# Designs tried in a protein design chat: VHH binders against g5egk6r2213to2383. Part 2

Target 1, 171 residues: g5egk6r2213to2383
Amino acid sequence: QRWFYKHFPMVWTGRLALKSTEAMINLHLINGSETFLNDVLGRQVTEENPRRDSVKILQRLRLDNGQVEHIYRILTNPEYACCLALSSVNNIENLKENDTNLKSHFIDYLINKKIAGISSLGEVETKFKSARVHVFAPGEIVNRYLSELATSLHDYLQNTDTRYLLIVFTN

## First folded at step 6 (VHH)

Design c4
Fold by ESMFold2 at other seeds, look of step 6:
Structure c4 (fold): chain B 171 residues (1-171), chain A 123 residues (1-123)
Amino acid sequence: as target 1 above (171 residues)
Amino acid sequence: EVKLVESGGGLVQPGGSLRLSCAASGFTFSDYAMGWYRQTPGKQRDLVADITSGGSTKYGDSVKGRFTISRDNTKNTVYLQMNSLKPEDTAVYYCAAETVTDSSGYEHLEDYWGQGTQVTVSS
């Protein structure tokens, strides 16, 4: 039935990068402010004001230290934006490579290192607001977030064994 | 561009001393913990010593009491004084700048590494 896409339509597509690897992803806003997200990613009102096309992970947050509770309070702020990231399946020739990259180089990497990926999106005057971006693989902090803020989505993801990242934009 | 350049390696007799230096540039040196690691062929890099930005030190068990790490934030340099050298200390010694976690828990994805300097302890 495609329950997910009915309730959480795609709001952005672009490249997620880590080290030398990229994956194309679709973002679906699941909680927080669409206005904030659009201010950060750009509003495609004209050809002169295009959206950002990529997010690059350059920093990390260790998930096995005592600092995570503080970060969780920031992540749940309703003025920010929390998105689910799925593989962007738009070209069948690249489908297997993109799925493999997303799984092995992002999801498994983050899980094995016990980290979240961190990006900083710089301000571009008149075009983009700045943001800090947290990229989480499935795990304890994501399960807590979904169980508190999106219970039906949490059930859906577990029942369908969906491959995903949780990507949270803050500032 | 971040650069870490080791110097002071060489050949020395057992029981001798060497002082390694690592000159750093391209980053705010005082914000990083600094360390010395060593590697013999076919093995992983082992911690020799590290020193926090505040001066707290830690040593590998095999070098405690013989080696001393120090830093000079004015010269952007970290040092390793190596005394009572043994043949098993023979290795390539690497300088590292280790990212320090900020109050929000963020750190750079990678540590920075020098190219290494050879230390050989032989008759």
Scores: ipSAE 0.205, ipTM 0.597, lowest interface PAE 1.9, mean pLDDT 85
Fold by ESMFold2 at other seeds, look of step 11:
Order: sequence, then C-alpha cells, then structure tokens
Structure c4 (fold): chain B 171 residues (1-171), chain A 123 residues (1-123)
Amino acid sequence: as target 1 above (171 residues)
Amino acid sequence: EVKLVESGGGLVQPGGSLRLSCAASGFTFSDYAMGWYRQTPGKQRDLVADITSGGSTKYGDSVKGRFTISRDNTKNTVYLQMNSLKPEDTAVYYCAAETVTDSSGYEHLEDYWGQGTQVTVSS
C-alpha cells in the first residue's frame, strides 16, 4: 500500500452511486490531465474548498457489441483524466458495508452485465466544468490498458488482489 | 433536466371520456418510446398503452378498443384518449419515457416518469 500511495496520491474522494446504492471512493490519477480533472471535480485542498461530492451512474454502455477500439481511445486520450478508484479507507465505521457495496453493486454488477457505467456531470458556471464519466470494472479492455501503460501498477493490483474501478472523465 | 408533465385528469361519469396529455422536455423526444401506466391503491403500476418512436402501439387487455395512444413529435407530447370509461379505470395515470439505445450504445438505466394525474370514474 505504501508503494502505491507514493506513486499515485489521492486526488479526490467522494461518493459513487448506482440505483439505490452508494460507495465512498478515492480517486488516483493514472494518466491524462490533472488540470481538466480539477476543473471538473474541484481541488481537495481543504474542507472549505468547493468540490463535487458525488458521481451518479445513470446510463450504461454495452461492452459486448464491438466498441472495443472506441473504449480504448477513451482510456488513452491524454486530454481526458483516467483514474483508479479504490474503496475509501477513511470511512472506518462503514468499512464492511462500503467494501461490500463496491464489490457487489458496482464491480460485479458491471462485469455481469458486460457494461460500463455512464454519468453526466453538468457545468456549474464559476465552479465546475461539465464532463461525461465512464466507469469500467476490471476486465479484458482495462487489463490491456494497464498492462500497456502502467505495468507496475497492474502487477501491484494483481499481487495485492485489490478491488478497483477505472473512472475516466471526458469532455 | 428531464420533465414529463401530465394533464387532463379529473372526475367523469361511467361511459364518459377523457384525454390525457404528457408534455416532455429535456431529452430528444422522437428517440424514445412513450407509455401510459396506471396505479390503483395497493397495487403496482400496470401498462395501459405504449407507442414506439416509429408509431407502433400496444395496449393492456382491459383497455383495448376503448383507449388510444398517440404522439406528436413536433410538440414533444404523448396523448391518451380514454373512451367508455368504467369505475375500474379509476387510478393515477403516469406518463413514461422508456429506455432506448442510441447508435453509440448509450442507454438510460431507468425509465423517466411523470408525477401522475388522477382519473376518477364514479356516478
């Protein structure tokens, strides 16, 4: 865990929501524009700084209909922000529930349905830029991306059996 | 922001008629199938009628021949003409925009619903 946080510090924390379920997550930027990410979500410098507190999945994208190259282009675009999402460790009173919700209601759900989760974040004039958000569970496309761009991270996640999502913010 | 606003409900006598309207905004109306559903106290919502983006219609068995669904894509509005009303038709009627998949495969996880309009058929 010490190696991971040294190389990929947390850049945002908040709630991920799908239907009636929420999970607290930490985002760690893997690739792309930190400036864009901060414009969309706000900077987490102090508790008083403005930031979005949640991302809600309202749409889906089927992954089993031949869109592999489109999805890979989303993952690799340097103008976007590709983040690793992990369960928030600072939610100790709800730790078991949070881990269970992330696994069963997000990761396993997306895998079983063969979909990516989609959110739309509306512009807030002086505070936040708009974005479309793609939420990917581990799988063939994500594994290809990690093995090609972040081999050490990919090895770390496999060796530690870490539960994660990839979340990409696009414009 | 997606909005569906029903109107045209009210109190009618058995054998009477009502026309419900549902005005839609905040999405590309012509891409969506639209439907009317109804709910009586203590029961789940039941399909009354739906209409595809291409104009094909389906009806619940209890309303066939009495109700007609239609849409006007230029006004972003779906209608339900209800004739020969019976006390059993008493319910809250809901407009719904049903999920479709666009050419890129993006689709909504949930249908959109209006707040409903009361229809009461009594003597």
Scores: ipSAE 0.124, ipTM 0.525, lowest interface PAE 2.8, mean pLDDT 83
Fold by ESMFold2, look of step 6:
Structure c4 (fold): chain B 171 residues (1-171), chain A 123 residues (1-123)
Amino acid sequence: as target 1 above (171 residues)
Amino acid sequence: EVKLVESGGGLVQPGGSLRLSCAASGFTFSDYAMGWYRQTPGKQRDLVADITSGGSTKYGDSVKGRFTISRDNTKNTVYLQMNSLKPEDTAVYYCAAETVTDSSGYEHLEDYWGQGTQVTVSS
């Protein structure tokens, strides 16, 4: 078992989508409420308790105009949930394609455009609570978040050169 | 699945009134600017009215003072009250969730459109 998986076990697997591209990801809860996250994504206890299978980026937030500063307090609120997203694989042959999609169509895209990806997850009565989802590539705001709220993880990611997104679920 | 469903169109006499509704689902309605557009055959869609998430409105010159856009975020619905209708108002009316920057800085990646509802103003 690796240090990362011991401290931040996977809590959800699903598709992250942007336009016509998808990547399979694993989410690892870094900070905040697992109860909130499970209410948003589903618990999969029975057939009557399904889980969401995807998060679709439908909006964007510019990062180069200071607007993210207005929401940083909400992003750090401990009643919500912050996750690290890593490439998910179901076999060796899919690994390279999924990893390439995650890098080029999500991470590099968000960095080059200087944006965060935004999703809105609608409420489904009796099954899912609603949430707004912020998807960040590595960069200034993510470094600030990790240095303040998950310093050991920040060190780990720096030392391993890990490819990741930070995904924050809020209300 | 995002859906916008218009209703309330029909045939009306000049000087009459209609109220259009657009029910939205599959996205966070309160985060979008909403608009009504209209199109006659062979022409582009023209803005009739739009309304921001905060309630600010804009109107096309030909409908200002006669039409009123409103929204109910609790029902995920946008409305267009059309008064003093004229034959030139005859068109297919489309509801849109618009790609704009809201005051929090969120921009949509794409517009969403309804299928349209016919309004015919004829004597």
Scores: ipSAE 0.189, ipTM 0.542, lowest interface PAE 2.0, mean pLDDT 84
Fold by ESMFold2, look of step 11:
Structure c4 (fold): chain B 171 residues (1-171), chain A 123 residues (1-123)
Amino acid sequence: as target 1 above (171 residues)
Amino acid sequence: EVKLVESGGGLVQPGGSLRLSCAASGFTFSDYAMGWYRQTPGKQRDLVADITSGGSTKYGDSVKGRFTISRDNTKNTVYLQMNSLKPEDTAVYYCAAETVTDSSGYEHLEDYWGQGTQVTVSS
């Protein structure tokens, strides 16, 4: 895992929400602007100036209606921030439930519905920049992206049997 | 008024079978994907199975091969055939209608839920 963190630093820990379900996740920057990502999530995390603590999926985008070029542009834009989302282990008694929630209520849900999850993060003056958030499960387009542009990461995720989402923050 | 009414739950011995039904009214049934979810006390609702308006199906890992979802658009009804039931299948089962439509662009997530029907698998 030293190789993974050397190349893909963890930039955020928080809650991902869909309907009545939450999962704790860590985000690792894969591609794009770390400056933009930090502006969106918060640069100085203190009790008085907290980071954003959650991303809630409230909308969806169909993936089976000819969106492939649009999605690939989102994934590769250097001004955006494309992140790998992995389950977070903050407390041992929650580990199994969190992993199950991430798999069944986010990953499998998005795959089965053939959709991306969509969130909107509003601007908070002097604290947070606004962003639209795209949440992708593993699938044809994401697998193509990883296999072509991040082959070593793709192999790492397969070799460790790691469950993941790809989360992109756009302006 | 949108209404989803589940039926067919009950007590069954391990290895037994049940057939759940969900009758829908108050919306254009054929425009919606339909699903079955289950919930045990203290846990979140889990997807059991869903079926698109076109008939494509998906199943949760723990029920694959044992449960079958189907729909009858002429009766506005979705079914869940549950075979080889195990004690771990004990839960409240909920019917859901999801607004997975053939539209372009971004869409709000919009689900309708039934009241649930209890399934208990025990000796």
Scores: ipSAE 0.192, ipTM 0.559, lowest interface PAE 2.3, mean pLDDT 83

## First folded at step 8 (VHH)

Design d2
Fold by ESMFold2, look of step 10:
Structure d2 (fold): chain B 171 residues (1-171), chain A 123 residues (1-123)
Amino acid sequence: as target 1 above (171 residues)
Amino acid sequence: EVKLVESGGGLVQPGGSLRLSCAASGFTFSDYAMGWYRQTPGKQRDLVADITSGGSTKYGDSVKGRFTISRDNTKNTVYLQMNSLKPEDTAVYYCARETVTDSSGYEHLEDYWGQGTQVTVSS
């Protein structure tokens, strides 16, 4: 756990939403531009200049029809941002419930449907840059991404049996 | 916020015609398939017609040859021309943005529905 946070400190916390279900998550930047990510999510974490507080999945991208291959180069573009999403916690009781929601309503859902979750974040002049957000559960495309761009992280996740999503912000 | 507003419903005699309109806002209209559905009391909504972003159409068997769906991407509006109306066509008609692949390959997780417009065909 110390190795992970040394290399990939948390850069955002907020809500991931799908239909009527939410899970609190922490994002850890693993590849790409922190500048781009901060432009999308907000540049300061203050009450006066708040960051975005949520990402809502409203669309899907099918993973079984080859469409993700057409955008793989965009997903790996170092100008954009790829994050690992982990369960966010305030105490151990919230951890268990939140972790269960993340698994059943996001990870398992995406795997079973063979889809990525998609959100669109609208631009707000001078506050937020717009972005399209791809939410991936562990699987073939994530394994390819991590094996090519973050091999040590890939090994870590396999060895620790960590529950996660890969979340990619693009323009 | 996505908004679909139906209009053009009303009371007509058998054999008459109506033209329904659905004004859309809050999304990139030209990227989505649009549809018309209808519902009678106590039943689920049935597909009447849909039209893809590319203009391909599909019709329910009971309305084929009598109804025509069309769209105007410059006005963000989808239409349903209903001819040779029958009492069996009496229903609330709903406009829908359908869960289909847009031009970029992204699909909505759920269909979005308007408030509906009443069509009554009675002699």
Scores: ipSAE 0.160, ipTM 0.582, lowest interface PAE 2.5, mean pLDDT 84
Fold by ESMFold2 at other seeds, look of step 10:
Structure d2 (fold): chain B 171 residues (1-171), chain A 123 residues (1-123)
Amino acid sequence: as target 1 above (171 residues)
Amino acid sequence: EVKLVESGGGLVQPGGSLRLSCAASGFTFSDYAMGWYRQTPGKQRDLVADITSGGSTKYGDSVKGRFTISRDNTKNTVYLQMNSLKPEDTAVYYCARETVTDSSGYEHLEDYWGQGTQVTVSS
């Protein structure tokens, strides 16, 4: 939608991977520090300062045992970065397959397992700052986050059928 | 050495049934969640079903109500009962062992895979 892209411009494009599957995504910063996010993902100023091209989910955090409550304050810290992830493709044929993969292999998987996906991005001196990445499907934690920190976006997403993930980068 | 061996695949007509088995060895089977995944040529592997060490189950949307996962910890075996099979179910089916929980509450996502068993649903 024109409203969404006006308020939340795309800040990164790359691959999200889970087990043997990948989906191309666009990230849109919705809360927190663009500086922190650029330090983690790279600014692509020169070929010597490349961007990261992928985020690999290698761990999971159970959402049904209270563990996420212990980290909610870290997730909402404005010094870190919270992004909305949307499907990213360059043609109509790939768009439907990528959307289907995003739904089936990421969104439905995370919901059915009652987990968040977790990645750890290692520091690379002078290029990339380290981060822990939490990947959430729509649900209770995402609704809480959006209702508290991005109310207009929350209203927008409630009224659309857009497939998305909430991806939070922390230190 | 972790070893997962799938069996029970084959050719069936639409509406038919198959029962897949996965014999596991080289680890303490009862400590791990187990899953079934499937893959068609040129596509990513799909979660079909998984089952926790305690017996709790989850299913992919496309198979819910038609497939049933179960396990027998005495025989170190996980099963997938597939009913009302459709041509869209044609795939290689893989057994998987899911990772153990680490001390921080983060579970390792990495799975061990079997070699797969072919299921073909065609007239």
Scores: ipSAE 0.131, ipTM 0.496, lowest interface PAE 2.7, mean pLDDT 84

Design d4
Fold by ESMFold2, look of step 11:
Structure d4 (fold): chain B 171 residues (1-171), chain A 123 residues (1-123)
Amino acid sequence: as target 1 above (171 residues)
Amino acid sequence: EVKLVESGGGLVQPGGSLRLSCAASGFYFSDYAMGWYRQTPGKQRDLVADITSGGSTKYGDSVKGRFTISRDNTKNTVYLQMNSLKPEDTAVYYCAAETVTDSSGYEHLEDYWGQGTQVTVSS
């Protein structure tokens, strides 16, 4: 666990929402630009430099209709930010419910539907840059991403049975 | 909680006009295609008009040239201007936020529907 956090420090904590369900998550940047990610989400350093507190999935992208190749090149662009999302155990008063919601209402849901979850974060003048957000459960496109761009992390996640989502912020 | 609230329906004589409004809340309105549908008893709900998030419009054949759909993203509201009304336009009119938005692969997770507003065109 010390290896993971040394190489992939937490960069954001907040709520991931889908329909009426929320889960608290930590994001760990695994590839791309921390500057881009901070422009989109903000830092909670001062009151004048706020951050977004949530990402809400409102759309979907089917992963079984041939579009996966188009989005793969966008997802791997080093100007953007790709994060691993893990349950936020340090910030959750109801740990068991949070972990259950992440598994059942996000991970299993996305896998069973063969979809990615999609959010659109609007620009807020002077504070937040806009972004398109792709939320992936483990599966073929995530395995390809990790095997090509984060091989050691891929091995780690397979060996530790870690529950996660891959969350990619793009323009 | 997602809400779509229609207003502006009523009784009008043939040849008259009405303007329907649909106020939306509880979702990111600007990201949805919005539509107006109508239903008469014993029939299926028919498309009247829709408008994409980018402003492109589409109309049912029976209303083309008479009805105009528009949206105001700053007020989270979609409108239907109905001119030259005919008795055949009598129906309950529903506002919808649609899952199928355009030819891209991005779809909303679910449709949202209003409660409907009655439009009656009779002498």
Scores: ipSAE 0.298, ipTM 0.683, lowest interface PAE 1.3, mean pLDDT 84
Fold by ESMFold2 at other seeds, look of step 10:
Structure d4 (fold): chain B 171 residues (1-171), chain A 123 residues (1-123)
Amino acid sequence: as target 1 above (171 residues)
Amino acid sequence: EVKLVESGGGLVQPGGSLRLSCAASGFYFSDYAMGWYRQTPGKQRDLVADITSGGSTKYGDSVKGRFTISRDNTKNTVYLQMNSLKPEDTAVYYCAAETVTDSSGYEHLEDYWGQGTQVTVSS
C-alpha cells in the first residue's frame, strides 16, 4: 500500500462514465508523460484554466479480434500517458456504491464483453489538449503492458485484491 | 456531453438551395465519420450522405449530383450543400456521428444524433 502511493501518487480525480453509470476514480501515472496528461486533463491553475471533471466511455474496441495489436505501440509510447485508475474514496456512505459501480458496470462489463472502453476528449483551444482514451479492465493486454513496462506494479496488483482499470491517454 | 446541433433548414422553392450545418462538441470530431440522414413522417431515417474522418464521401441514390457533404475539422462542423431541391427532399434532416470501423476498429456504444432541422420544398 505504502509502496504503491510512494511510487505512483495520485495525479487526477474525476468521474468515469459508461451508459447511465458513473464512478469516481483517482488516476496514478504509471508510464509516460505527466506533462501530456496535464495538458489533456487540465491543471486548474486559474478559473480560465479549469480541470476536466469527467471521462465518458462512448465507444468500444473489440479485444477478441486482434484490433488492439495494431495500436499497442501507440499505447506504450512514452510521450503519451498510461494511468492506473482506482476507486476514489469520498465518504463512507458513497464508497460501497462507488466500488460496486466500478466493479460491476466498468470492470466486469468490459471483461465480459471482451472490449476496451473508448473516450474521445475534444480540444478546448488553449485549455485542454485533445486525446483518445482507452480504458482496459484487467486481462491479457493489461498483463502484457504491466509485465513489459511496470513489472513491480504487476506483481503488486497480483498479490493484492485491488480493483483497477488501466487508462491510456494518446493523441 | 455529446452535442450535435443542426442549422440552416427552412422553406425553399423547387430548384432552390440550402446549406445545412452541424456543430459538434463533446467528442474528438476528427476521429468520427459524420453523416446526414432524413426522415419523413411514418418512415425510417434514410442515409443522405456521409463523410469519413479522412474525407471520403458516400451519397444516397436520390441525391447524387445535387448534394455535397463536407467537413471542417478545425471548426468541428459538417455541412450539407443541397442544390436543385425537389419537393421529395422535404424532410427533417439529422446530423449523426458514426463509427469508423474499417481503419480504426472503434464502434459506438450509443448512437449520437442531433435534434434535426426541417427542410421544406414547396410548390
Scores: ipSAE 0.238, ipTM 0.648, lowest interface PAE 1.8, mean pLDDT 84
Fold by ESMFold2 at other seeds, look of step 8:
Structure d4 (fold): chain B 171 residues (1-171), chain A 123 residues (1-123)
Amino acid sequence: as target 1 above (171 residues)
Amino acid sequence: EVKLVESGGGLVQPGGSLRLSCAASGFYFSDYAMGWYRQTPGKQRDLVADITSGGSTKYGDSVKGRFTISRDNTKNTVYLQMNSLKPEDTAVYYCAAETVTDSSGYEHLEDYWGQGTQVTVSS
């Protein structure tokens, strides 16, 4: 819907990876600093200043034992960046395959394991600022985040049954 | 692309010393516990020493007091200082990036291993 894209324009597109599986995603900034996000993901100004092409999940954080509670304030810090991730492809046949991969290999996987996916993006001199990346499937921590920081989006997502991940970039 | 590159192995006489280095790239080094393991033919890979992201160390019983693990997060490098070497220390030594053990609860999906460096202690 036009309301969503007006309030949350796409700020990055690229690959999300877990093990041997990839899904193309669009990121839409929900809360925090676009400047921070651009510093982490890069600005495509020249070949010397490329944008990052992918985010690879290499770690996990358990959600069922209170571990995320230790860092919740960092996750909500407005100087960092929180994005909604949606499926992205060029045509309808690839969209269905990509959406299926995103659901089964990322969303359902994270829900079933009761984990967040974690990426660590290393600093690259003059190109990319370092960041820790938390990838959440819909669930209680995401509902808490959205209810506190993006209530209208929370209502929208509940009413449209949209498949998504919440991806938070911190330092 | 994750890479762990060991160096500093070689042939040394009993009682001698060696310093192993492991240069890491392709991941956020300060999030990982790092370790040295060794393996002789036909045996399982044994822990020699590990060091958490916060700097806490652990040693195998046979090397305690003789070996020292350390890390330099500014150079993404972990070291193993091996003193008073014995023939039974002869093995291939592997660098590993393994599950983080700090209170933050971050765990690696898989361990990363180097190719190994040969250490031979012989007359």
Scores: ipSAE 0.240, ipTM 0.660, lowest interface PAE 1.8, mean pLDDT 84
Fold by ESMFold2, look of step 10:
Structure d4 (fold): chain B 171 residues (1-171), chain A 123 residues (1-123)
Amino acid sequence: as target 1 above (171 residues)
Amino acid sequence: EVKLVESGGGLVQPGGSLRLSCAASGFYFSDYAMGWYRQTPGKQRDLVADITSGGSTKYGDSVKGRFTISRDNTKNTVYLQMNSLKPEDTAVYYCAAETVTDSSGYEHLEDYWGQGTQVTVSS
């Protein structure tokens, strides 16, 4: 836990939403461009230019038909950004509900349906650049990504049984 | 709230015609492929016709040449013109907003269905 936060400090906090369920998450950049990520999520320079506050899953990509193999090179492109998403602990009164929602309505849901969750973040002139967002639960594609690009993190996550999502921002 | 409301069903003689309408609200209609399905009790729903957001159409084998699907994106409505009706066309007809958008593999997370309208062709 102390090792993880030392190496991968939080770079964004906000809501992840699917249908009528939401969970507060923290993002930690693990590979790729911090500049790209900040351009997509906002730099929060002024109150007039706030950061994005949510990512909404509205589409899906099936993982059981080989479709994801065609986009793996895009997911690993160092010009884009790959983040680990963890439950936010800042909301103590709703901590158990938030953790339960993240597990059951996001992680287990994506695993059981064998899908990635997909969001599209539209460009907002002067504030946010556009992005396609892929949300993955732990599984084959995530294991391959981590073993190739973040091996120490991969070992950490296996040894600590940490609950997480992998969220990749591309354009 | 998502709504798909079918209308235009009823009792018709063999060889007759009916026009079904499906009024949609509560979602971004222009992004969805729309379809008509039909179901006889105890059987699965069968595709009758569908139409993409761009206007491309597909028909079930038993209705080709007799049925025509169309859409009006400004009125959020999809239509099914049914000509030369036969007793085997008797079914409940359902309007659907479909999850499949194209062959890229990216799909809408949810599909939507109407409550259905009865079509009866007396034999």
Scores: ipSAE 0.289, ipTM 0.672, lowest interface PAE 1.6, mean pLDDT 85

## First folded at step 11 (VHH)

Design g1
Fold by ESMFold2 at other seeds, look of step 12:
Structure g1 (fold): chain B 171 residues (1-171), chain A 123 residues (1-123)
Amino acid sequence: as target 1 above (171 residues)
Amino acid sequence: EVKLVESGGGLVQPGGSLRLSCAASGFYFSDYAMGWYRQTPGKQRDLVADITSGGSTKYGDSVKGRFTISRDNTKNTVYLQMNSLKPEDTAVYYCAAREVTDSSGYEHLEDYWGQGTQVTVSS
């Protein structure tokens, strides 16, 4: 839809992985540094300037043990990059399966376990800056953040019943 | 794919030394606690040595003072220097990237294990 892409253009496409499951996602920058994000993910897709093609969740952060202040610092830091992750539409043949995987193996999993998914992206000297990646499912903290700071986006996601994750790249 | 490959095992006489290596790939090595475990047939795996990402070490009681764990984050490798070896050290030694908690609340989702390397101490 024109409103969403006008305000939140897609900045990356790739795979999100957890255990043996993957889902294709598009990232849309909501807040923070696009320069930092591009340093982490790569700036161009060539043999000499590849982009990262995946983010693998290998760690967790429990959300039910008093992490509210830490999470808000992550979500609001202008030096980080806070992105909305949506199911990728690049392959229409597999769209329904991809949507199902994103929901059941990522969104529902994170909600049920009351965790954020965590990835660590290693530095590659001249190509990629390192980053820690936080993957949040919808929930009380994320919903409050969106409803307070991005009300129109929050309404859009609710009205379209859009599945999403919030993915934050930190240093 | 995550891969841990042990090497350096073998047959050694009592009192001898061995240096085990574990080469890691498929994950960001510097963020993981690494450890060595050993198992004799019919027994549980026992902790031999553990080293956090920050360099803090812990040792099993039977190996304190004889074994030293270290890591080289630039080579994605963890080592176990084994000195003054005894017949009771005979076991399969496994490298692990362990699920651990730290004070920051960040935990690994699963343990990763190598295939193991045999160490035999015998005359």
Scores: ipSAE 0.141, ipTM 0.609, lowest interface PAE 3.2, mean pLDDT 83
Fold by ESMFold2, look of step 11:
Structure g1 (fold): chain B 171 residues (1-171), chain A 123 residues (1-123)
Amino acid sequence: as target 1 above (171 residues)
Amino acid sequence: EVKLVESGGGLVQPGGSLRLSCAASGFYFSDYAMGWYRQTPGKQRDLVADITSGGSTKYGDSVKGRFTISRDNTKNTVYLQMNSLKPEDTAVYYCAAREVTDSSGYEHLEDYWGQGTQVTVSS
């Protein structure tokens, strides 16, 4: 849909990993600092410039333990970068496997465990700034955030039954 | 990928010293508590020393006063200075990033371990 890409162009593509499973994703910035996001992930000035190619979930944050206000501050901080993560459909050969991995090993896993996935990205001088990464599946907190901050996006995702994660990069 | 690589082990005489290093990569080192553990054949793996991201340390009873743990967050490295070594210190020494819950409830999904480095104190 041209509406979605008009408002939320893709800003990064790469691998999301958890344990031994990977899924290729596209990120679309929905709130926060594009400058910060580019500093963390690297620039796409040319194909020769390096950028990070993956984010690995190594930690968790329990969501069933009264974290609502903490998470909401993370989601809304203008110094951070809140992204929508979608399956990368550019790879037709892998499409079915990639969609299945994203759903079963990331989205359903996080929902069933009632957790956010957490990654830590280390600084690489002159290339990448450090960040902590929060990976959220659809659910109460994400739905509240989207319904209040990005109502049209929330409606779009619900009406199209779009499979997604919400990924926030924090300093 | 997450890697913990130990170095500095070897054969040493009783009373001698060794300095172990553990180089960490694939994660934000400053977010993690790091530790050294050791295991001898037929025994349980024991805590040797632990250090939080803020620098607080804890030691196993058998090594207090002889071993010192430290970390350099700028080099992503944790160290174990081992002095006054005894034959009983002979073991494989493992570097670990273990569960530390900060005040916000963040915890490791899994514990991470290095492959180990052999320390042998003999003769």
Scores: ipSAE 0.104, ipTM 0.548, lowest interface PAE 3.8, mean pLDDT 83

